# Ledger of designs, part 3: VH-VL binders against Nuclear factor of activated T-cells, cytoplasmic 1 (NFATC1)

Target 1, 183 residues: Nuclear factor of activated T-cells, cytoplasmic 1 (NFATC1), of Bos taurus (Bovine) (p98201r389to571)
Amino acid sequence: PSLPALDWQLPSHSGPYELRIEVQPKSHHRAHYETEGSRGAVKASAGGHPSVQLHGYVESEPLTLQLFIGTADDRLLRPHAFYQVHRITGKTVSTASHEAVVCSTKVLEIPLLPENNMRATIDCAGILKLRNSDIELRKGETDIGRKNTRVRLVFRVHIPQPNGRTLSLQVASNPIECSQRSA
Below, E stands for the ipSAE of ESMFold2; O stands for the ipSAE of OpenDDE; V2 stands for 0.75 times the mean of E and O plus 0.25 times the DockQ between their complexes.

## First folded at step 1 (VH-VL)

Design b6 (framework fv_becotatug; at its last look DockQ between E and O 0.04; V2 from the best seeds 0.00; counts 0 for: pae E 20.3 > 2, placed apart)
Fold by ESMFold2-Fast, scan of step 1:
Structure b6 (fold): chain C 183 residues (1-183), chain A 124 residues (1-124), chain B 107 residues (1-107)
Amino acid sequence: as target 1 above (183 residues)
Amino acid sequence: QVQLQESGPGLVKPSETLSLTCTVSGGSISSYYVHWVRQAPGKGLEWLGVIYYSGSTDYNTPFTSRLTISVDTSKNQFSLKLSSVTAADTAVYYCARGGEYYYDRSGYYGMDVWGQGTLVTVSS
Amino acid sequence: EIVLTQSPDFQSVTPKEKVTITCRASQSIGSSIHWYQQKPDQSPKLLIKYASQSFSGIPSRFSGSGSGTDFTLTINSLEAEDAATYYCHQSSSLPYTFGQGTKLEIK
């Protein structure tokens, strides 16, 4: 079985489970182009970095938390056409992650460990602004005006069920303004 | 049974780039997380870095500017390149499997399969 | 970075004795600690994963316990083949780190 499409709407809670953002990101983050210097990882509004926890999971099997950059102002939450998650590494990063690509969208995969109460600190995620030439590779994405500078961090988890099904949950952060001009 | 085997030069001159390969047999590397660990003569284990199934990497702090880990799926091999070597880089180098990818669960676990190690001496 | 401190750094023991090796983390790591055995001129071998989970094929005399900052590896009846250096390793946060090692020698 395939995972749900990234524009598929998923609940943040189902049955005993809830995927929750325990610490929200700051409302502002300066995104960068790849040719520019990195602005580092998204920071939390209370200092430090955002954190996400899966509640109600009592099994001993570790799970994978997926993170991608979603829309803030669209009626439906979907992958953002103009921004991608950017994997941050180095001395200030303590959380392991790796990058995957799903239908042209970058996704960070981060472990959720039962030993840590299924909680992850997101110190490994920055936001990359795609250049006009990169956006032109996506059919129908021709409006890159100021109105498209807000994003959300979108988190997903897929929970194997005893009956062989997979239960998928999603939660999105508060909006983040990525352009200094649009602040 | 999955096996890992390191290979490369036994002697490297100071300031050169050390290049090692880790060949995997008995399994496909497409889903593996592979670590590189070294051990200087008479010293303890030092983690160098990891490459995840996607090709993403994490490196230990002192090596971020001079270490590159890569994968070649067509050869079933992982590679380590360490630039600007000095005598302090003399060590036995190991590759070790520390996880594998699953679409709906975390694949990280302790380093369960190790290569035999390859000694690299940095000397003029 | 998380520093792992092992105790003792060296111990000479007689066969059949119970041996306890401790590993202390500089900050809480939950249960994300793993234990390895390394014999002279050999690669390390995984003994215990996630503080207390036995790895397949490892003798039952090896056990692990602990959570947070304090962890122990116990060999409940030492055998001659257990002469080795033992390392703890944390996978809680980057960079992943090893303890300095505990060397066990048989009297």
Scores: ipSAE 0.207, ipTM 0.747, lowest interface PAE 5.6, mean pLDDT 86
Fold by OpenDDE, look of step 2:
Structure b6 (fold): chain C 183 residues (1-183), chain A 124 residues (1-124), chain B 107 residues (1-107)
Amino acid sequence: as target 1 above (183 residues)
Amino acid sequence: QVQLQESGPGLVKPSETLSLTCTVSGGSISSYYVHWVRQAPGKGLEWLGVIYYSGSTDYNTPFTSRLTISVDTSKNQFSLKLSSVTAADTAVYYCARGGEYYYDRSGYYGMDVWGQGTLVTVSS
Amino acid sequence: EIVLTQSPDFQSVTPKEKVTITCRASQSIGSSIHWYQQKPDQSPKLLIKYASQSFSGIPSRFSGSGSGTDFTLTINSLEAEDAATYYCHQSSSLPYTFGQGTKLEIK
């Protein structure tokens, strides 16, 4: 079977496994437009950066943590149409990442390593604001994105099972206000 | 061991649709990304697109309007369709495995298994 | 897109010599560079993944190094069978791109 779509609802706990956000992001992070410079990675309220850990995993093989920008105020969490994760690189970034796209959603892939106790520090993720007009035109949407300025960091991990199936977990951060006025 | 093999017409007329199939043997295809890459005669490699575990696809920018990649799990086959072809689409077309999702830190650790490639010539 | 520029485009070398091929990215890609070998009338073959990790079955004379924007493929003690075109490939961001290739001929 294929992996679940990004708009599927997934649990954070299953069997012995739990995907947990150990350190939450700040409640505010100004997103940047493509025509602007990056505003850096999302930070944690207590300093540093958000962190995520997969608990209960005892295998020696590394896994891949997926990160995408999701909705904060919708009934069901889904990829946010007007915000995308932005890969941050540079000397100040310690966490390796790969930027992919799944169904028009940017996904940042981050390694979960057994030697790090399957924990990842998220110092490699910024937030990109897309132009409302472009999104509305492409998707035929009538939703006004200017009023939807809250997002969540959404994390996924897919764990291969002995029976050949895949166990998928998801956890979402606290809401992040991405507008300048609310910062 | 896993093997990939491309198949399809070697000749396509301009404005028509180029259709290729990538058949996977020797293992399950459900755990791998599959990429399509082409190479014009005497030229370098060009990435066309990828299909993920979810069935989602991404295409190189020049091909977003013309390229469709799909999978048939029942046949262990991937398909490529490139519409409105021109002479510029003449190339050897490859399908290649993009690695296993679960064990790759970046989700893609290189194309480790390639088909033999199939030449497609666009000519009237 | 990320542009990969290889150097040189062509090189003719003698067996047992050390060969160095460079790949420069238009922006930082960390270690998300892969190297392929393609012999005439053959499919590309993965040599090095993620800048420095040798792929299974690849001779030890092949090695990779670099990070950020500058990467190097090294063949230590060239063999006649190493005559091929070599490509760097980035997987840092979409669209994935290749270098223009480096053709290596053996004297």
Scores: ipSAE 0.006, ipTM 0.540, lowest interface PAE 12.0, mean pLDDT 89
Fold by ESMFold2, look of step 2:
Structure b6 (fold): chain C 183 residues (1-183), chain A 124 residues (1-124), chain B 107 residues (1-107)
Amino acid sequence: as target 1 above (183 residues)
Amino acid sequence: QVQLQESGPGLVKPSETLSLTCTVSGGSISSYYVHWVRQAPGKGLEWLGVIYYSGSTDYNTPFTSRLTISVDTSKNQFSLKLSSVTAADTAVYYCARGGEYYYDRSGYYGMDVWGQGTLVTVSS
Amino acid sequence: EIVLTQSPDFQSVTPKEKVTITCRASQSIGSSIHWYQQKPDQSPKLLIKYASQSFSGIPSRFSGSGSGTDFTLTINSLEAEDAATYYCHQSSSLPYTFGQGTKLEIK
């Protein structure tokens, strides 16, 4: 069975399960170009880093939390054409992660562990501005996307069900302005 | 093992707020989610809502404007408040455990631990 | 909202008989149904989880079956202490709902 495409609209709550962003990101985060050094991980509104929790999951198996960069100004939530998630590594990052690619969209995979109450701190995610040459435009979309500088963090989890199906949940953060700042 | 106990006033006047507490003993509530269920005299069971140990809630549709469910994890207590009560709110009120979150491979399997219930009468 | 309809509403039965209670859901709920017993002046007690799963402390005479929309609770060789009201309960989607109940009396 295949997982839902990243542009499918998914609920954040189904049955006993709810995927929630417990700590929201700040409303501003400078993205970096591939030719620049990283600008670090997205930070939380109140300091620290965002956090995400799956509620209602009572089993002992770990799950995978997916994170990708989505639109903030489109009518429908979808992968952002001009920004991608960037994996942050280093001494200050405590959360394990790895990158995967789904239909040209980078996705971070982050463990949700029962021993951490299915809660993950998102200290491992930055935002990369794509080069113009790397941008895949959708039909009907023009270069005006270069002025589209707001994103959302989009989180997904896929929960195996006893009937063999997979229940998929999605939640998106408050918008983040990614305007470039020189200094 | 784990026990639940409802407590609160047995009599509430119309238009006032019904306030109940569910106290958990024999374990920490940080691993549970709790349902509230009521039963009018001679009637069936009615699901009111659920609270996760994180504090998030879901309410049955008729109660979304009047019902507040909360948790105090430091005191192993859950609370229910139902505002603007009428005689139709006269019932036995139960709290019930929906299962554990950590390392409980049984998953959600109904409400396996129930309180004794407390009768609340709405009358002048 | 998913409506659960139990049958019968009431049944008078003799001890040692086999008793069958049904619960029909208005939509498919897979196996996400649970059965409770409530004796007079007592809180409900969980008997059967996930349509057919029993657990320690429940007499073996209680069993459940079904999937999708049609479910049954069976009491093999009824005991006098089984006089109670029985409820089905779905946990497939919010809001969670109960059947209207089936009252069993011994006589």
Scores: ipSAE 0.000, ipTM 0.442, lowest interface PAE 20.3, mean pLDDT 82
ESMFold2 (binder alone), look of step 2: mean pLDDT 88; pTM 0.923

Design b7 (framework fv_becotatug)
Fold by ESMFold2-Fast, scan of step 1:
Structure b7 (fold): chain C 183 residues (1-183), chain A 120 residues (1-120), chain B 107 residues (1-107)
Amino acid sequence: as target 1 above (183 residues)
Amino acid sequence: QVQLQESGPGLVKPSETLSLTCTVSGGSISSYYVHWVRQAPGKGLEWLGVIYYSGSTDYNTPFTSRLTISVDTSKNQFSLKLSSVTAADTAVYYCARHEDYYGSGWFDPWGQGTLVTVSS
Amino acid sequence: EIVLTQSPDFQSVTPKEKVTITCRASQSIGSSIHWYQQKPDQSPKLLIKYASQSFSGIPSRFSGSGSGTDFTLTINSLEAEDAATYYCHQSSSLPYTFGQGTKLEIK
């Protein structure tokens, strides 16, 4: 099936369903560059990590939560030209994830399980800053890494309907400042 | 190391569809962007299009109406179909992978290329 | 589309000579230029990526420089095996484009 393009605007609620960010990310996260090692997962303001829950889903079938890095300051919410989601793995990561790429945008796929009340803790996601040359290719941007340093975490879920259609929901986090401090 | 190999008919008649396959060997592709590039005899390189991991494609403007690039992930094969061919489509056709994990960039490796001649 | 213009189109060169090939873009492409070597009846081979980054297995006599619109590939001490056509390629914007090529022949 044709899923909506990542720059297509989607509601966070429809009918009995609502996709909600239960715990917001911190307003600042140091993104890592492609040329350096990973800088750990995005953290929550109260400690721990962000969490997302789908409400109103009563079926026994698991669903997939998609996560990508979106714009914060643009007119429309769309994939960010300068930042990509980065999969974090290791002994301290509790949430399984799978990496996919959709139209040149990295997307993290996270299970939403009925046994966990369709709630996922997002302890598996970091933020990668792209090279200046890659930015121009992907979006035609000429603003080479200067001032566009704010992002949102964008979550999507696609819910199969009995009529054979797919209902898609999207929710975006509060803005996150990703500037990296240099000595 | 990953290797690419093009295959398909070396002769195609005018107005028919040119169909090529690029087979990937020597490794697993966890993420990929495969490009098609052609070179007319004695001429330079011309980019035709790309297929991303998502299955989405981008085509060079002169080819948008007659070019289709597709993938069969179970066979590690990429296909190129170019319809309504003319003598101007005579060229060596290459498939190439870019090594940049997240997206577009340099091309490596390249297939060996396959010559397609369009003639009656 | 972004047009890449190479110079020279053709050059006959002597072994051990320093050779410079230039590539000019019709608009700024940052550092999104890549250089390839193509010998007769062979596929192109990547030499330099992102204007100046070396690629594994390529002799150190090959180097690249430049940014924005003007780029250079340099062969510091030409060898007989370097007889080939050289192409620049931009990955800054779709559609991807190549320069017209520079053919080097050894005297």
Scores: ipSAE 0.006, ipTM 0.453, lowest interface PAE 14.8, mean pLDDT 82

Design b8 (framework fv_becotatug)
Fold by ESMFold2-Fast, scan of step 1:
Structure b8 (fold): chain C 183 residues (1-183), chain A 120 residues (1-120), chain B 107 residues (1-107)
Amino acid sequence: as target 1 above (183 residues)
Amino acid sequence: QVQLQESGPGLVKPSETLSLTCTVSGGSISSYYVHWVRQAPGKGLEWLGVIYYSGSTDYNTPFTSRLTISVDTSKNQFSLKLSSVTAADTAVYYCARLRDYSYGWYFDYWGQGTLVTVSS
Amino acid sequence: EIVLTQSPDFQSVTPKEKVTITCRASQSIGSSIHWYQQKPDQSPKLLIKYASQSFSGIPSRFSGSGSGTDFTLTINSLEAEDAATYYCHQSSSLPYTFGQGTKLEIK
């Protein structure tokens, strides 16, 4: 029993379950390139930070919400070649998170707790622009000069079923522009 | 299937750096989290920290200035370095596996533990 | 940090007796509590995960219950091999924390 690859297309709803982005990220976020200091978390259009909720789950066991940076302009949603999620920590961050790496893609793991109605506030995630050397190694291509600066936040949850199988759901945010914008 | 084994010196002098390694077999360290936990003689369990495959770390607050956890993926090894040790750092040190994502966050496999005594 | 308080610290129990160990969290942790057994000179062994789910291969006499802040580990009919120290552990938030432990001795 393995989990779906990150470029596998998954539904946002199945049976009684729906994974939904309740508060969308702002349409623009300044990604940092080789930042050695503080990085800002993605903010929401409504103020604060994005939030994600799993509906229809009535069990008492917590689940793990996965977050990675996906493509905005590709035909199919897949991990972005040029951007990675960056974990934000500190006193102002309310949501715990862990880092994982899946096939060279950084993934944040965030708890979905029954006590919070399976809703997570995403105040722990920034966006990092990869170095040219990292892009070349990961993508295995020479066309890294393309101006691809739009991303989506991609959330997944894997729900254990009574029969021992796992049901996987995915939802992607509205596109986020990561380049600097002129006035 | 998965096995973890700690190794390092049994005796470390006060003020020196304690260095331990955890070797993983039966699986790749990129497929799960390995945490460090210690236990002073006759006392309870204390979580120290974790390193993720990305190289990012989380340390328990009392240890942030003294603790360094690193990973060598080519050797399937984790390393723990604790600087400026005192007698209070005498403990059995464990590495323990946290389940991979989505299946829960509990320690299902533990190393056998290695006793480190801090004494002159 | 979330503080876990276990009760009792120590109990001497007759074989076949029912034993209950409690773990109280300083704030709500849902069901993110796990129970471990540690015998002398051995590593901890996972018994119960997420408050009430038995780990693979664990005898049915071990069971867990509770949610929020109050959790219980029950050993329905204590056997000689159950002499050990038992720890609760929360995975709701970092830093991960453990209870102080409950030591069981068999008479």
Scores: ipSAE 0.007, ipTM 0.552, lowest interface PAE 10.1, mean pLDDT 83

Design b9 (framework fv_becotatug)
Fold by ESMFold2-Fast, scan of step 1:
Structure b9 (fold): chain C 183 residues (1-183), chain A 119 residues (1-119), chain B 107 residues (1-107)
Amino acid sequence: as target 1 above (183 residues)
Amino acid sequence: QVQLQESGPGLVKPSETLSLTCTVSGFSISDYYVHWVRQAPGKGLEWLGVIWSGGSTDYNTPFTSRLTISVDTSKNQFSLKLSSVTAADTAVYYCARDYEYSYGPFDYWGQGTLVTVSS
Amino acid sequence: EIVLTQSPDFQSVTPKEKVTITCRASQSIGTYIHWYQQKPDQSPKLLIKYASESISGIPSRFSGSGSGTDFTLTINSLEAEDAATYYCQQYYSWPLTFGQGTKLEIK
């Protein structure tokens, strides 16, 4: 069995488990274009960076937290057509990460470690605004999306179960305005 | 009533920095994208750059090394500095405002100010 | 960058004539094209937004159409005051670009 598609709706809690955003991102973040230098990682309102924790997991095995950029104004949460997560690296970044691509969507993979109480500080994630040459409208998608500058950070975790199945959880952040424009 | 007005020296010497200010009234500069556009005599419109309400900027590729746009929200102004000017920088410079809260057309323009680069 | 090519560069037209100006984008830009009118010694004035949407205060003889790469500005019955240069502009991606302009003169 493969992992769920990124537009599949998943709960944030199931059984003993809950995936929770402990510190929300601030409501504004300037996305950068590929032709620009990076604008840095998404920050939290209280200073520092967003944090995510998996509660109820008591096993000794590390898990992988997935992060992608999702829609904010659509009824259903989907990967955003015009924004992608961008990996931030450097000496001041404390959290290891790597990029994967799932059906044309960049996904940042971040370790969830038992020794850190299954909590990750998200100091490794920026938001990239795609160039026109990189935007391909999907069937049924409209140009309205090109003017939609609000995103959510979408986190997923896949938990192996004793019966050999995988339990998948998802949580989305509060909306982030990427254009610096109010509202 | 919405107004934008460019100001600054009309004559700049080659190799010096061209400095212009756009003063806005009838709206808060912190609520809008605002842009600089220029037009050389007898030629077309050329987009120079934008400043977002939060102070972030984007510049047209030929100007990235020479152009700085900044904002002063307390004075309801934004400004343009273009360094190392040549005769090719002689143009009417316009400031303009976006129409919508998202990306949109320029609904209001300043009157334009002619800057001549000569010695 | 996205290059916008207008046609014609120049046209001398008779009053009451229907005039068509075209703008071709070097890549697909959806409907993220705007049209401006500029009279001599004046600032540009917004005529049409998002390829086909009307602007308050603009005479109904002006209309726009198109999507993707090919766009058209139409003046259904030219008036003397329409002598001006017309520009298309894309707001699909950074950097923003304008077409080279189409100058209309009245005969």
Scores: ipSAE 0.000, ipTM 0.453, lowest interface PAE 17.6, mean pLDDT 83

Design c1 (framework fv_ciduvectamig_arm2)
Fold by ESMFold2-Fast, scan of step 1:
Structure c1 (fold): chain C 183 residues (1-183), chain A 124 residues (1-124), chain B 110 residues (1-110)
Amino acid sequence: as target 1 above (183 residues)
Amino acid sequence: QVQLQQSGPRLVRPSQTLSLTCAISGDSVSSNSAAWSWIRQSPSRGLEWLGRTYYRSKWYNDYAVSVKSRITVNPDTSRNQFTLQLNSVTPEDTALYYCARDYYDSSGYYFDYWGQGTLVTVSS
Amino acid sequence: QSALTQPASVSGSPGQSITISCTGTSSDVGGYNYVSWYQQHPDKAPKVLLYEVSNRPSGVSSRFSGSKSGNTASLTISGLQAEDQADYHCSSYTSSSTLVFGGGTKLTVL
């Protein structure tokens, strides 16, 4: 109820806290349509997966890291109209995750655990391309995704303050090209 | 406004359990604006934080590495108090023991109210 | 014995300024802005003087100021008064969700 809207601009650091992407995703990921099979999880350039850590957190309470797919080419970072995060599951996936939907945007919820130094390996996230028929068109909008194929992974954490307020942090990845090129 | 009142034995034998209670008035031990700590001060001036308990949808504890194997800090919501239990004490545990509120307001983290202190001597 | 290093004693005359240092590591003072300073008069519990390096609670004189550079935090007391004669303790949260104190500094007002 008091959480910031997904298009609200948030800092990556405040006081002693910093939310940091320790390992960036690779610059290209082949997204899939919802009617196709999954393309698997987003990988890092080093061959593993992206990782995110919250620095400066000194409580023993676990927190939830939120992940959604944001814009790369807009002036303001906001949820992407044409791509959504997709939960990846399987025996080789080490990181638990849950899906939520916030104002029509799919959000993955990933635990940040003090016993793991508030660090998560993001091996549970793929990228889904919405069908053109499912995209909401605003009056005057003519681009239905053909030129808008770059995304960012957007991570948020909400740190409850004991006074009842919430400190919210956000960090976005380097751009990822998601075009669905044929062979 | 907030007051912390300490009670418990002042003399403990080596190998026994040191047990102190901190009674809270003016705040709730389950207040999500607070954590409740035990801190001791040796006969020299040095302070040592021992551990804390706090409520944030469930109870949590944090303990100093030096005492982690011997210490328990327990809240009691019905009596609005919290306790320190320190097992297997030695003469090195002789100190002035304080309870304190670690208050996490919008301005940061600090101890804003302290108990009166209890001098505990560990000797035969 | 203490995790953070403070000088054992400092002294000054009324009206002068003094500074007390508190040195830790990148896992406490250097890594976070959760440094607090406490004043303790004889036979009394410590009283908070500064928190989060440089912030003063209501009722604390503006003569008390704090700063941090790298792994060292500093408390400065300007316009020394006789009532400032006390022990001063620094503390910091650590990367392990624990809290550590310095050894304490005895301030003598000459």
Scores: ipSAE 0.006, ipTM 0.504, lowest interface PAE 13.1, mean pLDDT 84

Design c10 (framework fv_ciduvectamig_arm2)
Fold by ESMFold2-Fast, scan of step 1:
Structure c10 (fold): chain C 183 residues (1-183), chain A 125 residues (1-125), chain B 110 residues (1-110)
Amino acid sequence: as target 1 above (183 residues)
Amino acid sequence: QVQLQQSGPRLVRPSQTLSLTCAISGDSVSSDSAAWSWIRQSPSRGLEWLGRTYYRSEWYNDYAVSVKSRITVNPDTSRNQFTLQLNSVTPEDTALYYCARGEYYDFWSGYLDYWGQGTLVTVSS
Amino acid sequence: QSALTQPASVSGSPGQSITISCTGTSSDVGYYNYVSWYQQHPDKAPKVLLYDVSKRPSGVSSRFSGSKSGNTASLTISGLQAEDQADYHCSSYAGSYTYVFGGGTKLTVL
């Protein structure tokens, strides 16, 4: 009934299906705070923006690609405590998107359309830095947000099956450094 | 180790372009742990941050809203320096101009750890 | 006018403690924890004294401390010394990768 928790580990392929990042994000992105104006979408190293494709899906119904900001340097991939995805809009943005919130994590919902070969260009996503005062810190830890500045883009798709169940796939990007220092 | 050297005093007429250079020694203008800022100081307005340039896989520029339409801060990697260009100056741009370096862990701290000696700029007809 | 409000002057005697306030808005000092303080002696460039509200760079005396409450950041100098006589400037991150300064406070050590 309910979709898997965002810290649940999911495969990138199962049966005929594979969720693949076709164009990776560049290794560095300048994140902005919640109150700041838009600073642009995550870019790809070759120019343009990241792209994600679902392979093996032959149905005519559109699906929804979910995007959230996950950990890079943690033991397990999970939603990042200090960074959230941010919806980017404007005249240069070609990809429609909507925001949802799942257990305090902002999730961007992007259509995967059969007419686009189940491929989405991710030109609609930026990265937000949360206020330190709004972050729950571990006992005895200080400034953990400043030393935990690497993120991954985490993509999910939920595929309805003929038996009424839902098959969920996940793929995570290469790490992205969000501090102003290079890796 | 790090030193910032600025040009001597300038007299500029209203409507002209102000151009200042800051020469860097002991660090690289393209250092990925530094950012390079311009700040000015006048008795009437105190200190004003004007803008900065820095390299993190690509060059970034940030500018104060009050000067954004008239200002350019440019790095010059071959001469290890950076410049301020301020267009259409008025007497209100009269100030002591400083260049400064910040070493930053994140994009938001913005503290300035080394400063040039300052350049007195007078805008007068 | 400066974006952040500081008293124009403050005075104290050697050995005493003084506090300098820096008042902004809910879009700078009140929102972010990125307040820095600079000390400036006559005819000299400013020197960083504190950053991120309360952190001291290497070489800065523990007599200098910083705090923040609401829209107001404060610099406290304990055990006041003659060499502390200077102008003190606050700065805050103001959003959109920009920074603002206070008007400065002249400290006189009597």
Scores: ipSAE 0.008, ipTM 0.601, lowest interface PAE 9.1, mean pLDDT 85

